VHH binders against Probable cyclic pyranopterin monophosphate synthase (moaC). Designs and how they scored, part 7

Target 1, 244 residues: Probable cyclic pyranopterin monophosphate synthase (moaC), of Pyrobaculum aerophilum (q8zyf8)
Amino acid sequence: MIVDISKKPDVFRYARASANADVKKCNTAVAAKAATVASRYLPFLHPLPLSATAWCKDGKFYVEGIAHWQTGVEMDVLFGVLVGLLGSGAVKIENLRVEIKQKQTTPPIIENVNTSEAPITREGDLVASAYGRMKVVNLDIVKNPVEKGHPIYAAQTAAALNAKRLCELLGGPCPSVQHFKIEIITSDSVEVRTFIKARDITPAPEALFSAGVALLTIWDMIKKYEKDENGQYPYTYISELHLD

## First folded at step 23 (VHH)

Design n5 (from j3 with Y32H Y56W Y107S)
Fold by ESMFold2, fold request of step 25:
Structure n5 (fold): chain B 244 residues (1-244), chain A 118 residues (1-118)
Amino acid sequence: as target 1 above (244 residues)
Amino acid sequence: EVQLVESGGGLVQPGGSLTLSCAASGFTFSEHDLAWYRQAPGKKRELVAAIYSGGWTLYMDSVKGRFTISRDNAKNSVYLQMNSLRAEDTAVYYCARDSPYDEYFDSWGQGTLVTVSS
């Protein structure tokens, strides 16, 4: 279920997300664009009119966003960071998290910064796998249906669909997916492994993307219970996401 | 002004039962999700159970089968029936309401103490 927001008022919504990654050049243009269309990829997000900005500093990649709307924007900016790093050639991403989210009745200010693009490089085998781990407060909720549906089954479906859709965001030819497999398990965290076989073009970015989408879908579905009393996420984040 | 007032806490023996109540005012009760949280000494506050505006319920594994959350929209009240109480259920129990703006619990009562001991 996409939550009923018909009675929620418009307020100015702000969020900033970040992750650590070692990349040569940051594709901040693709990150900002991806954030604005995140609801087309994460199945339970509401569409909203997001303005987004991305940048890199000191080994971290950032996306922030603003909307005057009925829902928060933190999942959109998290998606922007994920896609931006994949568009920057990242093979290992750490600490993908919401740094802060805010709401207010007056417009917040975000300053436009120059964006950069990088050509998307696709080198590697036609078989790829990835691993991701997300820390959560409420593992019990992940294992069971919530009002939005079953987090694990929704994540598996979202990941499979998105394995075929990363090139819509990055540009260039799509791998022709010949096989996709995902395993999601819960221990002291939520862990995901993806496996993709493709024809002609390496699916390595798609293995990472699918793993990230699975974790973000779970996060989105349980987020009501992950936030603290101030609406922040002190304990919920994707700690690692990498190719095997 | 949002108010949430818990009551019904007290001392109870292991295996016993207790009903907590939370009286709410200052908002349209039927449109909000409600939850019970608890905080044991030296521990972080944790979710116990939640009930959304449509009546669906959610329980943490540690209380599933022993606790029941319910709501009465006519009385603007949410309840927690606690059965088969254990020493580890000892905590201050808080009633919470979800934000009208965002998906999280932003309004809290002052809490009611539940002590489970001989």
Scores: ipSAE 0.547, ipTM 0.823, lowest interface PAE 2.3, mean pLDDT 90
Fold by ESMFold2, last read:
Structure n5 (fold): chain B 244 residues (1-244), chain A 118 residues (1-118)
Amino acid sequence: as target 1 above (244 residues)
Amino acid sequence: EVQLVESGGGLVQPGGSLTLSCAASGFTFSEHDLAWYRQAPGKKRELVAAIYSGGWTLYMDSVKGRFTISRDNAKNSVYLQMNSLRAEDTAVYYCARDSPYDEYFDSWGQGTLVTVSS
């Protein structure tokens, strides 16, 4: 279920997310846009009127966002980082995390940086697989139903649907998916493997995207128990996400 | 002022039982999710069990089948029935309430010590 927020007050919500990746030029425009539509892709997010900016510095990609609304914006900016890096041609992403989230009664100040676009290229085989790993505090919660549903089953469904939807965010030619498989296991962390076959163009970005979406869906469903007493995520993050 | 006051801790032998209580005040109890956490010496504070405002419960695997969380909205209280206690259950137990603004636990009691010793 999508949590009932009808009684929650509007407050200015701020979050900044980041990840490490080795990309030539950052597609910050697509990252900022993706953050504003994240609720269309992560199934349990509430829609909200997000303002977002993105930038790169010293091998890191950042998205920050604000909204005056009833729910936080950290999952939206995490999604923006994921999509922005895929739109920048990343094949390996590390330490996708929430750096800070805050709430306040006055508008927060967000960074004003020049936006840029990078060419979106697709190179690779018509068969692709990806691996992702997320560190969590509460592995037991991932393995069991929560009030919102079963995190693993929800993630499998979200990933399969989203494997076909990345090009809505990036533009350009879309792979025709011929096969999709996802495996999620819990060990000392949550691990995901995706496998895609496509016709005509490589689905490598979709393998990464669907793995990232699976992990973000799990994160969103368990986030109540992952945050510390100040509402931060000191121990929860996607440590690696890469093509096999 | 939000207050959460735990009680019912003590020394108990392995296999024994205890009931922890948490009395709450300063907020609309029936609209909030409640949880029990615990912290053993030298370890991080960990979730034990949670109960949603709608009554849904969840338990960590280490306590499932042995512990039961419950709430009484008329008495503004949440309880943890602990059965079949083990030495590894020794910890300070904390009651927690979720935030009215966001999905996390932002208010905590001072804790009650449970010692399980043979």
Scores: ipSAE 0.581, ipTM 0.838, lowest interface PAE 2.1, mean pLDDT 90
Fold by ESMFold2, look of step 24:
Structure n5 (fold): chain B 244 residues (1-244), chain A 118 residues (1-118)
Amino acid sequence: as target 1 above (244 residues)
Amino acid sequence: EVQLVESGGGLVQPGGSLTLSCAASGFTFSEHDLAWYRQAPGKKRELVAAIYSGGWTLYMDSVKGRFTISRDNAKNSVYLQMNSLRAEDTAVYYCARDSPYDEYFDSWGQGTLVTVSS
């Protein structure tokens, strides 16, 4: 289910997310756009009127967002970082995390940064696989149904649907997906492996995207138990996400 | 404003039973999710069980089949029935309520000590 927020008040919501990645140039425009539509891709996320900004600095990619609304914006900005890095040609992403989230009765601060477009490129073979690893506090919860549903089954479905939808966000040619497979393992962390075959156009970005979507879907479904008493995520993050 | 007061802790022998209670005030109890957490000496606080406003319950693997969480909305109270207690259940047990603004547990009681020994 999508949690009932009908009685929650509007407050100013802010979050900043970041990740490390080795990219030549940063597609901050794609990142900011993706954050504003994240609820169309992460199946349990509430829609909200997000304003988002993205930038790169010192080997890190950042997205921050604000909304005056009933729900927080951290999953939206995490999605923005993921898509922005894929639109920047990243093949390895590390430490995708929420740096901070805030809720206030007064407007939060949002950074003024230059927003730029980098060329959108695709590199790779017509068969691609990706690996992702997410650190979580509560592995027991991932392995079992919660009120929202079963995190693993939801993640598998969300990943499969999204494997065909990255081109909506990046523009340009869409791979014709011929096969998609996903495996999720819970041991000391949550691990995901995706595999895609496509025709004519490399699905390498889609392998990464679907793995990232799976992990973000799990994160969203268990986030109630991942946050500390201050509402922050000191121990929950996607530690690595890369092509095999 | 928000208050959560745990009671019912104490010293028990292995295999024994104990019922923890948490009396809540300062909020609309029936609309909130409640949870029991515990913290053993020298260890991090960990989730034990949760009960959603809609009645759904969730238990950590270590307590399934031995512990039962329940709530009484008329009394603004949440309970933890603990059976077949083990030494590893020794901890301070905390009652927690979810935030009205966000999905996390932001309000906590002072805790009640459960010691399982002998």
Scores: ipSAE 0.577, ipTM 0.840, lowest interface PAE 2.1, mean pLDDT 90
Fold by ESMFold2 at other seeds, last read:
Structure n5 (fold): chain B 244 residues (1-244), chain A 118 residues (1-118)
Amino acid sequence: as target 1 above (244 residues)
Amino acid sequence: EVQLVESGGGLVQPGGSLTLSCAASGFTFSEHDLAWYRQAPGKKRELVAAIYSGGWTLYMDSVKGRFTISRDNAKNSVYLQMNSLRAEDTAVYYCARDSPYDEYFDSWGQGTLVTVSS
């Protein structure tokens, strides 16, 4: 279920997300764009009129966003970081997290920085797999239905759909998916493995993307219980996401 | 002014039962989700159980089958029935209400102490 926000007031919402990755050139334009359309990909996100920007500094990739709206923007900016790093050619992403989120009665100041775009290059085999791990406070909740639905089943569905949709965000030639599977394990963390077979071009970016989308879908569905008393995520983050 | 007032804590023997109550005021109670959290000595505050405005409930595994959360919208109250109590259930228990602006629990009571000991 997409939570009923019909009675919530508009306030200014800000969030900044980041991740560590070793990339040669940062595709910050793709990241900022992806954040603005995240609700089309993460199935329980509300659409909102997001303004977003992205940048790289010291081995970290950042996306920040602002909206005057009924819902927060942290999942949108997390999605922006994920897509931006994939559009930058990342094969390993670490510590994808919300650095801060805020709501304010006055407009926050968001400084537009220059963004850059780089074409995605697809190199690799026609079979790819990826692994991801997310740290959560409330592992018990992940294993059981919540009011939004069952986090694991929702993540499996979202991942399968998104395995075919990364090209909408990145452009360029698209793999024709011939096979997709996903396994989600809840041990001391939430772990995901994806496997994709495709025709003609490597689905390696899609393996990473679908794994990331699965974890972000779970995060979104349980976020009410992951936030602390100040609405922050001190202990919830995607610790690693990489190709096998 | 949002107020959440917990009551019903006390000393109980292992295996005993206790009912916690939380009286709420200052908001439209029926439109909000409520939760019980607890904080044991030396530990972080943790979720125990939650009840949605629509009546859906969830429980952490450590209390499932022993604790029951319920609400009475006519009395603006949320309850936690605690059965088969154990020493590890010793904690200060807090009632919480979700934010009208965001998905998290932003309003808290002062807590009521539950001690489970021989």
Scores: ipSAE 0.553, ipTM 0.824, lowest interface PAE 2.3, mean pLDDT 90
Fold by ESMFold2, last read:
Structure n5 (fold): chain B 244 residues (1-244), chain A 118 residues (1-118)
Amino acid sequence: as target 1 above (244 residues)
Amino acid sequence: EVQLVESGGGLVQPGGSLTLSCAASGFTFSEHDLAWYRQAPGKKRELVAAIYSGGWTLYMDSVKGRFTISRDNAKNSVYLQMNSLRAEDTAVYYCARDSPYDEYFDSWGQGTLVTVSS
């Protein structure tokens, strides 16, 4: 279920997300754009009119966003970081997290930063797999239906759909997916492994993307219970996401 | 002004039962999700059970089958029926309401102490 927000008032909503990755050139234009369309890819996200910026510094990639709207924007900016790093050629991403989220009655100021775009090139085999791990407070909730649906089954579905859709965000040639498999395990954390075979073009970025989307879908579905009393996420983050 | 007032805590023997209640005021009760949290000495506050505005319920594994959360929208009240109590259930229990702006619990009662001891 997409939560009923019809009675919620508009307020200014701000969030900043970040992740660590060793990339040579940051595709911040792709990141900012991806954040603005995140609700088309994360299935339970409400559409909203997001303004987003992105930058990188000292091995970290950042996306921040603002909307005057009925819902928070942290999942949108997390998605922007994920896609921006994939568009930057990342093969290992660490500590994808929400740094802060805020609500206020006056408009926040987002610095106007120039974005940059780099063409993505694809290197790798026609068979790819990826691994991801997310730290959560409430593992019991992940394994059971919540009001929004079953987090694991929703994540599997979102990942499979999104394995075919990364090129909408990055541009360039799209792999023809011949096989996709996902496994989600709940141990002391949520672990995901994706496996993709494709024709003619490596699906390595799609393996990472689908793993990340699975974890973000779970996060979105359980976020009510992951936030502390100030609405922040001190203990919930994607600790690692990498090609196998 | 949002108010959440817990009651019904006390001393009870292992295996016993207790019902907590939380009287709410200052908001449209039927439109909000409610939860019970607890905090044992020296531990973090943890979720126990939640009940959505639509009536759907969620329980942590440690209390499934022993605790029941319910709500009465006419009385603006949420309840926690606690059966088969164990020493590990000893904690201060808090009633919480979700934010009207965001998905998290931002309003809390003062808490009621439950002690399970022989």
Scores: ipSAE 0.562, ipTM 0.834, lowest interface PAE 2.2, mean pLDDT 90

Design n5 (from j3 with Y32H Y56W Y107S)
Fold by ESMFold2 at other seeds, fold request of step 25:
Structure n5 (fold): chain B 244 residues (1-244), chain A 118 residues (1-118)
Amino acid sequence: as target 1 above (244 residues)
Amino acid sequence: EVQLVESGGGLVQPGGSLTLSCAASGFTFSEHDLAWYRQAPGKKRELVAAIYSGGWTLYMDSVKGRFTISRDNAKNSVYLQMNSLRAEDTAVYYCARDSPYDEYFDSWGQGTLVTVSS
């Protein structure tokens, strides 16, 4: 279920997300654009009029966003970081997290003009797999239905659909997916493995993307219980996301 | 001003029962989700149960089948019926209300102590 927000007031919403990754050139244009359309990819997000910026510094990639709207923007900017790093050629992403979220603030954003864009390259085999791990406060909630639905089943569905949709965001050559498999387990964390076979073009970015989307879908569905008393996420983040 | 006031805590023997109440004021009670959390000595505050404005309920595995959350919108109150109490249920129990602006619990009561001991 997409939560009923019809009675929530408009408030200025701000969030900044980041991740660590070793990339040669940052595709900040892809990141900013992806954040603005995240609700088309993460199935339980509300659409909103997001203004987003992205940058990288000292081995970290950042996306921040602002909207005057009824819902927060942290999941949108997390999605922007994920897609931006994939568009930057990342094969290993660490500590994808919300650095801060706020309401009633209007932080500066950079102009969408003069963003950087890099050519997208694909290296790897026609069979790819990826692994992801997310730290959460409430593992028991992940294992059981919440009001929005069942987090695991929703994540499996969202990942399968999104394995075919990364090219919409990156604009490059697209693999034809021949097989997709996902396994999600809960131990001390939420762990995901994805496996993709494709023809002609490596699906390595799609293996990472679908794993990331699975974890972000779970996060979005349980986020009410993951936030602390100040509305922040001190203990919830994607610690690892990498190709096998 | 949002106020949440818990009551009904006390000393109870293992296997016993206790009912907690939370009286709420300062907001439109029927439009909000409510939850009970607890904090045992030396542990972080943990979710126990939640009840949504639409009536859907959620229970943590440790209390499922033993505890029942309920609400009375006419009395602006939420309740926690605790049965088959165990020593591990000893904690301060807190009532919480979700934010009108965001998906998290931003308003909390002062808590009521439940001690399960022979």
Scores: ipSAE 0.565, ipTM 0.838, lowest interface PAE 2.3, mean pLDDT 90
Fold by ESMFold2, fold request of step 25:
Structure n5 (fold): chain B 244 residues (1-244), chain A 118 residues (1-118)
Amino acid sequence: as target 1 above (244 residues)
Amino acid sequence: EVQLVESGGGLVQPGGSLTLSCAASGFTFSEHDLAWYRQAPGKKRELVAAIYSGGWTLYMDSVKGRFTISRDNAKNSVYLQMNSLRAEDTAVYYCARDSPYDEYFDSWGQGTLVTVSS
């Protein structure tokens, strides 16, 4: 279920997300654009009129966003970081997290970084596998239905759909997916593995993307219980996401 | 002014039962999600059970089958029926209401102490 927000008033919403990755060039244009369309990819997000900016500094990739709307923007900017790093050629992403979120605050968002875009390089085999791990407070909730639905089943579905959709965001030639498999387990964390076979070009970016989407879908579905009393995420983040 | 007032805590032997109550005021009760959290000595506050405005319920595995959350919109009240109590259930229990602006619990009561011991 997409939560009923019809009675919620508009307020200014701000969030900043980040991740660590070792990339040669940062594709900030792709990140900012992806954040504005995140609700088309994460199945339970509400559409909203997001303004977003992205930048890199000291081995970290950042996306921030603001909207005057009925819902928060932290999942949108997390998605922006994920896609921006894939568009930057990342094969390993660490500590994808929400750094801060705020409401009813109107911070100045002054873009002082250059927007850049680079063609994605697709090197690798026609078979790709990825692994991701997310730290959460409420592992029990992940394996049981919540009001929005079942987090695991929703994540499996979202990942399968999104395995075919990354090139809508990045452009260029798209792999023809011939096989997709996902496994999600709960241990001391939520772990995901994706496996993709494709024709003609490597699906390595799609393996990472689908794993990230699975984890973000779970996060979105349980976020009500992951936030502390100040609405922040001190313990919830994707600790690692990488190709096998 | 949002107010949440818990009651019904006390001393109970293992295997016993208690019913906690939370009286709410200062908001449209029927339109909000409610939850019970607990905090044991030396531990962080943790979710016990939640009830959505539409009546959907959620339980942590440690209490599933033993505890029942319910609400009475006519009385602006949420309840926690606790059966088959164990020593590990000893904690201060808090009632919480979700934010009208964001998906998290932002309003809390002062809590009621439940002690399970011989």
Scores: ipSAE 0.614, ipTM 0.857, lowest interface PAE 2.0, mean pLDDT 90
Fold by ESMFold2, last read:
Structure n5 (fold): chain B 244 residues (1-244), chain A 118 residues (1-118)
Amino acid sequence: as target 1 above (244 residues)
Amino acid sequence: EVQLVESGGGLVQPGGSLTLSCAASGFTFSEHDLAWYRQAPGKKRELVAAIYSGGWTLYMDSVKGRFTISRDNAKNSVYLQMNSLRAEDTAVYYCARDSPYDEYFDSWGQGTLVTVSS
């Protein structure tokens, strides 16, 4: 279920997300664009009129966003960081997290920064595997249905669909997917492994994307219980996401 | 002013039962999700059970099958029926309401102490 927000008031919603990654050039244009369309990819997000900005500094990639709307924007900016890093050629992403989220009656200030854009290059094998790990407070909730549905089954479905959709966000040549498999394990954290085979070009970015989408779908479905009493995420983040 | 007032705590023997109540005021009760949390001495506050405005319920594995959350929208009240109580259930129990702005629990009662001891 997409939660009923029809009675929630419009306020200014702000969030900033970040991750560590070793990339040569940051694709901040793709990140900002991806954040604005995140609800088309993460199945339980509400559409909203997001303004987003992305930048890199000191080995970190950032996306921030603002909307005057009925729901928060943290999942949208997390998605922006994920796609921006994939569009920057990242093969290893660490500590994908919400740095802060805020709500205000007055608009926050967002500085305009220069954006850059380049198509990714695709070098690698026609078979790819990725691993991701997310730290959560409430593992019991992940293993059981919530009002939105079952987090693991929803994540498996969202990942499979999204394995075919990264090209919509990045442009350039698209792999013809021949096989996709996902495994989600709950231990002391949520772990995901994706496996993908493609006909013509490497699906390595899609393996990472699908793993990230699975984890973000779970996060979105359980976020009510992951936030502290101030609405922040001190303990919930994707600690690692990398190719095998 | 949002108010959540817990009652029904006390001393009970292992294996016993207890019913907690939470009376709510200052908001449209039927439109909100409610939860019970607990905090044992020296531990972080943890979720016990939640009940959505639509009636769906969710339980932590540690209490599933022993505790039942329910709500009465006519009385603006949420309840926690606790059966087969164990020493590890000893805690201060808090009633919580979700935010009208965002998906998290932002309003809390003062708590009621449950002690399970022989």
Scores: ipSAE 0.589, ipTM 0.844, lowest interface PAE 2.1, mean pLDDT 91
Fold by ESMFold2 at other seeds, look of step 24:
Structure n5 (fold): chain B 244 residues (1-244), chain A 118 residues (1-118)
Amino acid sequence: as target 1 above (244 residues)
Amino acid sequence: EVQLVESGGGLVQPGGSLTLSCAASGFTFSEHDLAWYRQAPGKKRELVAAIYSGGWTLYMDSVKGRFTISRDNAKNSVYLQMNSLRAEDTAVYYCARDSPYDEYFDSWGQGTLVTVSS
């Protein structure tokens, strides 16, 4: 279910997320846009009027967002980082995390970064697979139903739907998906593997995207218990996400 | 002005039972989720059990079948019935209330000590 927030007050919400990746350029416009529409892709997010900006510095990709609304914005900006890196051609993403979230605070003014926006170049095999790993505090909760539903089943569904929707965010030609598989297992962390076969162009970006969406869906569903007493995520993050 | 006051801790033998209580004030109790956390010496504070405003309950695997969380909205109270206590249950137990602004537990009591020892 989508959590009932009808009694929560509007407050200023801020979050900043980041990840490490080795990319040739930083297409930040896609990241900022993706953050503003994240609730259309992560199935349990509440829609909200987000303002977002993105930038790169020293091998890291950042998205931050603000809203005056009933819900926090950290999942939206995490989604922005994921999509922005895929739109920048990343094949390996590390340490996708929330750096900070705040409420009732006017956020700092930050410098806007000018970048050109171009569709990714798609070269590679018509079969692709990806692996992702997320560190969590409460592995027991991932394995069991929560108030929002079952995290693993919800993630499998969200990933399958999203495997066909990345090109809405990136533009350019869309792969004709012929087959999609996902496996989510819990060990000392949450691990995901995705597999996609397409008819016409490589689905490698979609393999990464669907794996990332699965992990972000689980994170969103368990986040109440992942946050510390200050509402931060000191120990929860996606440690790696890469093509096989 | 939010107040959460735990009581019912003490010394108990392994296999014994205790009931913890948490009396709440300063907020609309029925609209909030409540949780019990615990912290053993030298360890991080960890979730034990939670009860949602609608009555749904959640337990960590280490306490399932032994502990029961409940609430009484008329008394503004949340309880933890602890049965079959083990040495590893020794900790300070804290009552917590979820934030009115965000999904996490932001208000805490001062805690009550439970010691399980021969």
Scores: ipSAE 0.584, ipTM 0.833, lowest interface PAE 2.0, mean pLDDT 90
Fold by ESMFold2 at other seeds, last read:
Structure n5 (fold): chain B 244 residues (1-244), chain A 118 residues (1-118)
Amino acid sequence: as target 1 above (244 residues)
Amino acid sequence: EVQLVESGGGLVQPGGSLTLSCAASGFTFSEHDLAWYRQAPGKKRELVAAIYSGGWTLYMDSVKGRFTISRDNAKNSVYLQMNSLRAEDTAVYYCARDSPYDEYFDSWGQGTLVTVSS
């Protein structure tokens, strides 16, 4: 809530996000719910009254959202896709992106889908590491402070705080995190690597989640400069997110 | 109607200086973030520098230390002081204002050409 939005008007806002993943069942209820609470997990995202719908088709997972509010909904639906896929048991996610965002005079029709699927099965692995890569237009901005703060430091903090919080979204047993490491590299893209040691339950989903949160936090902080003249993201997306 | 009008472009020698100006109208200037972008022939338009409504500034690495962005809210104007110009700075420079509805730059001037050559 650092950026002052008090003077921005309420308009109808719509976005749709998607990613590729090979999952047997699609946890659309978790995805839709996660989108509505995304601001609890992405530290600079303003809360809004989001309505969200999720579905999967032909190897892709989708979340769309609508709000009548002062801020856009694209980061919320991206977060919904991430969590929905993790809740569907995904261990590899590709091309997590905003397909479209829009503002409208009248509300679009969105069909709400609320389905509950079984939580992912956790096994006895005590360590996990994950890798993520995000394409951005403005690598220089990622390396330097912006009005919202420093994107890399914010991402490191958000990832560390969220390393054990995925179970709040999915339900079920939570790993007891003993150690967390994160490395963020800016090469021709933004790359993140996370490592988690935990007892009793594998932290593999948490390694993926913390890496995803790191990338989404960076994206949210730099999004002003990533959009084209029409407010779209033609070149910004998370190209891969997977376990090592 | 939002208007942004750039001026100050021209031909300069390498190592020279120019000051670009952008006069703004049709909106409450002090409430908006402003930016300079540039586009070289055959290249994508790229951010050069930005100045937030609160006065914070941001520079791309390629221009940091050589260019200075500033604003004068009393004159509804934003400026780009360009020093130590290089051939790679040759481009059309655009002034931009951020959207009142979304976080991006949605309003643009027509541009002013800067050519750096011997």
Scores: ipSAE 0.238, ipTM 0.726, lowest interface PAE 5.1, mean pLDDT 86

